VHH binders against q9fdx1. Designs and how they scored, part 2

Target 1, 300 residues: q9fdx1
Amino acid sequence: MEEDGSDWGGLAPEILINIISRLTIQELWTGPMFVQKSWLTVCRDPYLWSIFDLEPWFDSYPESTHLWSPEFEQKVDLMLRSVVDWSEGGLTKIRVRHCSDHALSYAADRCPNLQVLAIRSSPNVTDASMTKIAFRCRSLKELDISYCHEISHDTLVMIGRNCPNLRILKRNLMDWSSRHIGSVPTEYLDACPQDGDTEADAIGKHMINLEHLEIQFSRLSVKGLASICEGCPKLEYLDLFGCVHLSSRDITSNVSRLKWLKEVKKPDVYVPRSGDVAQTERYGHWRLYDERFDIQAMRI

## First folded at step 1 (VHH)

Design A4n (framework vhh_7nfr_2)
Fold by ESMFold2-Fast, scan of step 1:
Structure A4n (fold): chain B 300 residues (1-300), chain A 123 residues (1-123)
Amino acid sequence: as target 1 above (300 residues)
Amino acid sequence: QVQLQESGGGLVQPGGSLRLSCAASGFTFSDYAMSWVRQAPGEGREWVSSISGSGGSTYYADSVKGRFTIARDNVKNTLYLLMDSLKSDDTAVYYCAKEGYYGSGSYYDFDYWGQGTQVTVSS
């Protein structure tokens, strides 16, 4: 009663975004105490912390995808842990990048009602924290683990078995800027998960309510695609961009059983052919996938 | 050292036209796709247009299709954006951006950006 309680709803996330968005890259690299102090003094109302979403900030800073460093990860971990504490277990949505097992393990223990988790480009997140998320956050509906190369198929099995309400999975293996395969180092390609069929089988066997699936640059074969199409009959969106082992015929024959499918994005990867023009030019196809692939017309 | 420098921005009335240029140096220009990205005050960045390394393929956001044309001169290492029928909603800082590359275990949307050029569409 001493404080007016001034309507804090929607203000805390905007304040955090404003602090981060006004920092220069130098300040993001060197100035953790300013952010920490702002959090300690500004937002204590747990109702403000049902959602912690930094994606608008990352989308506003294209350089943000390469901001990962041990120091930046530590700042993201500290932010996430603080928000977990302030939420008093009420956190339902987390969308961050560059976090680690430490912060996710902390969130798993304290936020059982988590429904959305997006942790894109988090190279120090492993099956250790993700198994804990699967076991403790059973209400999970959306998971984005794109560009998290230390996460394996074991996480997909555990999430599928323990989170029956999962509707959206994004397991993209390569950033869209890397779709220029001719300029991507072999070491990078080798670092991406190689066992696409094991991951596809985990999805098909355990994620029966899935409506949206992105598995860009997966090495799955037609057998893995068949497993997904048989096991996930509710799929409405399927993104197979960069899946080099799938042909258009393989895709068409397997997706024909998906009665609710509204959109499928085909592999459209660089395939070197003698005499082909524009074989090195693939960038624009990522944003403007070939829309000539009309699954409804092809099923007729 | 990669450098991208935009020019050609300014104040223009609704329905007017502007031509933006981006001078590129420090890399083999013809080997990389190039893009224009804009940011209005208080808004996130919006992709506008992209052009392949050879210039053979061009792509546009729905908001600018039919009004904007992206072009490049690989001899002069210059990227262009020709903007016709400008609207107040086109007011933004326009950035020239180079196609990204994953070479060091980090992820990039674009690996290099220019400093931006301001376009203001008002009476």
Scores: ipSAE 0.000, ipTM 0.110, lowest interface PAE 19.6, mean pLDDT 72

Design A5b (framework vhh_7b2m_4)
Fold by ESMFold2-Fast, scan of step 1:
Structure A5b (fold): chain B 300 residues (1-300), chain A 122 residues (1-122)
Amino acid sequence: as target 1 above (300 residues)
Amino acid sequence: EVQLVESGGGLVQAGGSLRLSCAASGFTFSSYAVGWYRQAPGKQRVVVASIYSGGSTKYSNSVKGRFTISRDNAKNTVYLQMNSLKPEDTAVYYCATDEGYSSGWYEYFDYWGQGTQVTVSS
């Protein structure tokens, strides 16, 4: 490895994803990455791989149905597994999308010092790999499992029990701000978890050091919110955007006990009155209001 | 062209032996770990034995002491010697490249062979 290689650290993930996104799985297996020894020498330098973050690439890339394909998932998995190997166990931060249990199980077994894991929009990640993450990556401080519909409350229990340093949890169920609904298969949208209170109870019972929680579009009730507010006294940020079963009164009465709370994002949702089935079906679902919350507010 | 082709399956009596072969082509065989997997009807595919590029081997507990995996890099072939066969060993046996026992990885690669049927009667 070149000793001043700071520029390579920022460029290598972008080059790697751009190459991998353009090759077929067969070409990745037998093609340029295995033949181009000069690039492999650079990529296999473990100095480059304490952090593997593809979020900037996904933020700049147009959403498409192709990102939800098995072929793209295989490319992400292959890339993540390769980076795990090249890091020689040194990965501390992983931020990817569209990976599966295969690559995460591999990372869990080899990256015990993992502190940040973000796997947004990974529909084929289940409790199987997440249980391994919980048991093997006990230094975890930040977890983003937003838009991962095969993960259940069991993962939250296991992470909470085994990762005492967890400070940030993002468990958002819909990406309203990006509005990529037209490119997301309806099957994944329909699989959205309905178990808000069971997940809230897991968080409240097991994640006592949590400082930042996002649970946008959760179906939790006031009972679930009470569990979180009683169990997570260190919360500084709470995002309840789209939580249709919570009223302003429910939120105010429960968050008043959170002495460190600096910001709460309210549901900000229009929902037709209960019993108006024809009205609900006419709109297909509720409407959202894009209102900004005062980030300096110390109360509701 | 990347291919894995299994052979050597058949019908054998309990206590008997079979030797399976997996012929690989179209990729740098010597650089990859190769494993044998099996799938019984109605059950998920599970790992049986793996051999790594350096020659080290791993076995599932159900076959340890009875099965032996080996490789011949000059012939691009992996072998599974199966001794003391039991009715519970009845399955379709698949050859695949894998860096370990990751569940479901095989479902996304079409570098799996078609499999070879092993039936053990008692």
Scores: ipSAE 0.000, ipTM 0.123, lowest interface PAE 16.5, mean pLDDT 73

Design A5n (framework vhh_7nfr_2)
Fold by ESMFold2-Fast, scan of step 1:
Structure A5n (fold): chain B 300 residues (1-300), chain A 123 residues (1-123)
Amino acid sequence: as target 1 above (300 residues)
Amino acid sequence: QVQLQESGGGLVQPGGSLRLSCAASGFTFSDYAMSWVRQAPGEGREWVSSISGSGGSTYYADSVKGRFTIARDNVKNTLYLLMDSLKSDDTAVYYCATDEGYSSGWYEYFDYWGQGTQVTVSS
């Protein structure tokens, strides 16, 4: 007889979906794929792959330079492509980090019902693959492109024009977490977008149904904020943390027109705490202090 | 139009060494993970080793870890398997394989395989 079952073969599909969807990149890469044929067959079952979410793994794993390597990116890309194939076009949610245009273009071509896309810290995702996402994944409701510095305002225009149901956009420019700053490559940080108003105008002009917006550390001016507040009347949540060119008066005057607004996160002044100063380079906190300054100067 | 051509197999004594090569053509070699898979007489296929497209990540079966080294030359479009301390149970036909759309660990349905090269470890 052939190997007719692994220890997991007797579980209901819903239980296997919960177990497999919680497996880490390493576990998927080295574990199930090199075990019995029946386990491999279970992993390939498209019923299991409506959601591919690696955020819990990234939240639990310490940031390191390894995550920014081409080798790690290729591992994420191969895993995403595999899950796309296994889903047989059924993927509705993708949350990964450190992927590239290659895997994302593959997903765009094959997953037309995608509703949630989060690709945080993916430095090699550009407007090329995001334009394909915009055109092919028109049911998109949530987009998180935080810390993706090769994505420009062109992506925001295309997503806004082609994804009318977009309700949540996260376009945060810096992960200021003190534990991670020293591991982020300088080349990546130097690529950080500088023209916040062009991106704000794209959002305001094309994303009329937006309910949740995060644009932490954006360089937008009051003109860009005005464009967002005029163009996105359904906003309920607005996160402007680290937006150093905006005054409290600018924010208050512009958000007053948003009748559904429930919460605004303003550019707050960070006051150094006892013990933080000794760890300023790798482990310290970014210093906003009481002065407004250039976003690049915040890397001190 | 993917083509994979293995070479370097032969007869070797226990404890000896061999270097297998796989010449690849018809695709952008550096974009694909590559694998070595072997098949002993009368047995099923066994995954041996895999290497990422850039060459930065390598993986080995427990049976060969510490004895075999996988490497690639992306300029020459060539995959290598350096086999040290060969044992009689390493006797098999060795295949070069690549898989478009899947991780290198799912060798049962690799899309492209070479013709294989025979390795015989015997005194």
Scores: ipSAE 0.000, ipTM 0.110, lowest interface PAE 19.3, mean pLDDT 73

Design A6b (framework vhh_7b2m_4)
Fold by ESMFold2-Fast, scan of step 1:
Structure A6b (fold): chain B 300 residues (1-300), chain A 123 residues (1-123)
Amino acid sequence: as target 1 above (300 residues)
Amino acid sequence: EVQLVESGGGLVQAGGSLRLSCAASGFTFSSYAVGWYRQAPGKQRVVVASIYSGGSTKYSNSVKGRFTISRDNAKNTVYLQMNSLKPEDTAVYYCAKDSTEYDWGSYTAFDIWGQGTQVTVSS
């Protein structure tokens, strides 16, 4: 009764709830998943499997910044693969975090009607699985690959060429809270594998129907911005937060041609109020998702 | 045909060590959580330790710091290294497989298929 390890129950009639509850209670040491019981109640009826969305859970988890591990990634991969099987090819929306090429390749081969894919903070997703998504999931309308540092401009070219209905792209490099706003050191930005203008050119040349674009902390120049604004005339929302190479003048001049633009977020960077605390939290946060970040090389 | 065969039990003095082994067959071993239960004379069967498909481990409070569970997927075997044994650890130890393929969490519904192995710790 008082033994932490003695609560090994199975919720046999609710298979997904059972699996997810094991993940949240035992693996993640919290209970936020139980608050959302209604959307976790499922059966293996494939007619119920058009959407698999874990983002509400991640948003409610108080320690989401500490979730990625090889073990957690394996569990997300296994969960996604099972949902793919249960859907019998019927999945249209997948929103997960911390998955890998293994599960995405499996989904690409089996879910041709996929319209929404969000895989934020998935450091082991590469162009290998994403090119399969591009070729096999041609109905894609929304893609969120934020904080996926192994994905390159090649994925953007292939997605743009093969997914003509793409309307929403989120390609943010840094997860940034308002409490950590400060000067971002050049060494830190250089650690990101994003190639600013090359990615901007891929977007502008191949994603002509795009309505919503987020590229926070991109290193694009005025030329890259011009490419996007010329190539994506249907843009309604543009988020350039943290794009340190763009001035307000550059942005105003280039976005003036976008007839449908409703909102643009400019690259605002402020001095942090608590320098030491803000720096510690910023480095810890990014390091959790990509161990290639060299904190020693980023001495500030 | 799922089969789990426990071995390595025996008589040991308090403060001693034993290593239990469980050889598994009849299922895709690497895809399942496996664990150890024990049943002392006149008591209910209770969980001791579990190891998940991804390698994560969980221990009951009574054995934390003394027991270590591990697995060898190439040999389809799970192990329980028991150190600093106490008379209260005297029980029949059972190897169990999770009923659900794809262990995505630490709560398991274990299947028990073996005869168990007796561990006796003298005072």
Scores: ipSAE 0.000, ipTM 0.108, lowest interface PAE 17.8, mean pLDDT 72

Design A6n (framework vhh_7nfr_2)
Fold by ESMFold2-Fast, scan of step 1:
Structure A6n (fold): chain B 300 residues (1-300), chain A 124 residues (1-124)
Amino acid sequence: as target 1 above (300 residues)
Amino acid sequence: QVQLQESGGGLVQPGGSLRLSCAASGFTFSDYAMSWVRQAPGEGREWVSSISGSGGSTYYADSVKGRFTIARDNVKNTLYLLMDSLKSDDTAVYYCAKDSTEYDWGSYTAFDIWGQGTQVTVSS
């Protein structure tokens, strides 16, 4: 019998790790974890679990923005906790959606070398687990807490004070497609956090090394923008889409002091009058967190 | 109403062939990896083969490589195991198993749904 190269049990561990690392997260999730004991051993190898990134899966799933439910959150938490254990403290990047304080507190206690944390659309993540992340994961360089409405300015203060290498912050409040007409329903604006300047001041005072900032639909005023521009001189990218309290003049005058600035996205929004037919819940994913037990109503 | 139902087992002579089927119902079949697991008299469970949800990836135990082929029909919600060149060591109850990915994706020992099994006997 000729060797056909299909004997997984006979492959070197390095080759098995390389093959498994090239699988999509869905293929990894539905395949090699169950097959041979050799593959299972490789899948639970701490070297494989330096990165846990589900964003490619969410990007490929057309309904990813409507997936949150208590049951789905429990699955994400279970997966994250398992990966934390398999990593043996080696996790450097976590990009997930719909997780909770439980899994993040677990990760904070066990993954001190975490550099990237993205937890978009996680309604049950609060300042409690984020404070632990701030104190335990001091090497943090990138934080994406977009569409996490239970997180407050206290998290920004704690992260800024304790994570001196933070260079990327994404704190977007509403998920709006650039393909939609440049309009936003008044009801969604009214549901955003009212104190944008408190968050802006926290960023400006504590995140001095920031190079990339996204704060779409923030209610910050020119005072908050001034705080950011004065406190974050290294900014190269600034996304202010949907920041309805800022004029083009306010933005131009404040960003002129940012020597390294390469790109600014301006508010570019139209607020329709009451009764406009363009008002739909699909444009304001934040509503899923208030109506979390009626997820099917949000899809129609 | 989630169920797995195996069929196709029986008595065969050494060197013979047999095709097992598993009809799945009550869940989105294409979202889950499926496996065949066997248990010989007086022995523990032995994993035989797995197939990814899409059918694009297949995996086999060393004892069955080159002899068994796993396949699935996601339109018919059916899993198959084609067993060729059967030997007396293949005598066992064969179980269709749904991957516990929905509840415990990290454990190969945690199948959340099992069929009732189908007996394969290779007479020597």
Scores: ipSAE 0.000, ipTM 0.108, lowest interface PAE 19.1, mean pLDDT 72

Design A7b (framework vhh_7b2m_4)
Fold by ESMFold2-Fast, scan of step 1:
Structure A7b (fold): chain B 300 residues (1-300), chain A 123 residues (1-123)
Amino acid sequence: as target 1 above (300 residues)
Amino acid sequence: EVQLVESGGGLVQAGGSLRLSCAASGFTFSSYAVGWYRQAPGKQRVVVASIYSGGSTKYSNSVKGRFTISRDNAKNTVYLQMNSLKPEDTAVYYCAKGEDYVWGSYETYFDYWGQGTQVTVSS
């Protein structure tokens, strides 16, 4: 009781930040932040909380059913709310997964200088919290709402109208073939948005400064693509992987007007096989091809 | 609202050193890229060095190995340590606030500039 771990609190902020940055988020969350009084004081220093990024943790953590549980969502929400409080409004970058409207709404009300928001795989984030982000976080430059199936085109309209500095949008949808990965809930896969053209129109009409767009597995048609290419002349990167309603002709014809375009990822994939056998596989046929090959080998 | 104030310029002999400072105010300093540009008499303004919010740095080929950019987020200050100065380094040096996001061939967009500090390197 007389000792409170004051050795950590006595370090210069620069040294302490170096130590904290070398800990895993798990160690930071369960250990120093709650075990020592000096750590608790330091971890609540607003200077430490301009950026909250859990992507390295998720990249190292195996995909599991646990990540899709209400209990896990509540833990992520609690962490995000705590960091919002500790930042005292200073958060500029948030990269999390599996959060909900509750924590995101809390952040929107308190972090007006937010520039980067990534909330990949957050099935319980809806237009309700995203509308608050749009109205309160007008400095937003990067938005990653990939695999957030309850977000609609209304969010894209609101973000586009209210966040004029938006340069990066990632609105990737989950592939139907992801059902082979049993950790992802079926109800989440079934909630995948079907209206690609309404979302494409919102992007083209309201996000004129976009430089990077990812819309993997969108069901947009050539009309939707035309809206994007007409409305977003500054595009440098366009990812259309899995957009099954677009032909190479449709893409080439529409992207020719994008004078700064450097890279386009097309729906169809040319996939060379090992052993110098080159084959063209259409999107979604990788597993079917291997299975068919095995069946024919067994029959012969 | 956004203010950038450069200091540390002066007259120095070739082979000498100078340290420039830029004091920033009116924005969340730790969230933005900050860079140094220079403009020689009768020439266009060119990039010298940039430092991003995460601490990564970029240098022009003309100064690589001689100049070092650094930042102190607690003091809202960016520094340019200039070593082995040459007469061709003579210019007005400007501090600039930019977008922290870099993608494609667009490195960093600088949207606010300071008033500059004169550096003169004599032979």
Scores: ipSAE 0.000, ipTM 0.094, lowest interface PAE 22.6, mean pLDDT 74

Design A7n (framework vhh_7nfr_2)
Fold by ESMFold2-Fast, scan of step 1:
Structure A7n (fold): chain B 300 residues (1-300), chain A 124 residues (1-124)
Amino acid sequence: as target 1 above (300 residues)
Amino acid sequence: QVQLQESGGGLVQPGGSLRLSCAASGFTFSDYAMSWVRQAPGEGREWVSSISGSGGSTYYADSVKGRFTIARDNVKNTLYLLMDSLKSDDTAVYYCAKGEDYVWGSYETYFDYWGQGTQVTVSS
């Protein structure tokens, strides 16, 4: 009586999504789609596909050069296109890596209710597909374009002008210091954007409702930081880790204007992760020594 | 017109080896991906391995990686499964299935045609 493999048909959609999001690209490509016809029916249920999130899979998968291959990108693109089709316009969240303009343009044309887009480490996503996202996905609330070196300030302008609900932006960069990661292609690291102030100005001018901003390893100057702090008065979280051109004094003077700011991550100091009591105490001790030194230097 | 006929199954001892064959006819064999799918007694169907039309890409279920090798002969229109280090858990009816090289973005069922199956029993 269970000829169609009905054990899988009994799973709640949220459990199936949790399983699918943790499978490898190869397992999704060859596993559920190939086992039997009933699994294709379950996978194609549009109510299952409001969220497509592969970040848990990428977090658990060891970094490897094959993730940066055209073959891997093609598999991610084909998977994203399939989920877009199965969602029948219902996708609200997409979190993937190593996709390209082809799949993202396809999603932009078919997913007008998209609220969250994360496409970390997608070297072949350009302003071409991101412009479509800006014009077609106007309900966007969260954008993560970290480590996407072919995206420019033009995308930030278009997103800022067309997505008034944007509250979270993550634009973290891989700088020269990240070259110790041997699995990341050198040409990708070399493509890292050099002018942080142009991007900072675009953010400050066009993204007035931002509450969370991450721009790790940006080369912005104090002028760029001033543009952000003047233009984004609702900021509650600001991550400047690795922003080597910013001094502590410049940061303190500029962020003092942000009335709602809850946390700022500074460029050259370790900020303890939540729950790390020992490192929090060590950090506080170092700061006290620095202030004490200044007092004694002025006394001389 | 499409026909898939499996052969090569039988009784083998644990640690033994077996070679399955699938003779294909009625279509241009080299244009299509081919797969092996198994069904153990009382269980649902489990995908085992797939091979692209050219033979340039192969894929394996985690349970068989390093032990099984999928291969094809496009001149003879034959698909193979070379099974090494067989375990009792490999006991199943093995089916040959016809698929497309590109199925992920399609609403079509991947397996257009299935063979009759060949029984593999791993036991002493």
Scores: ipSAE 0.000, ipTM 0.116, lowest interface PAE 16.9, mean pLDDT 73

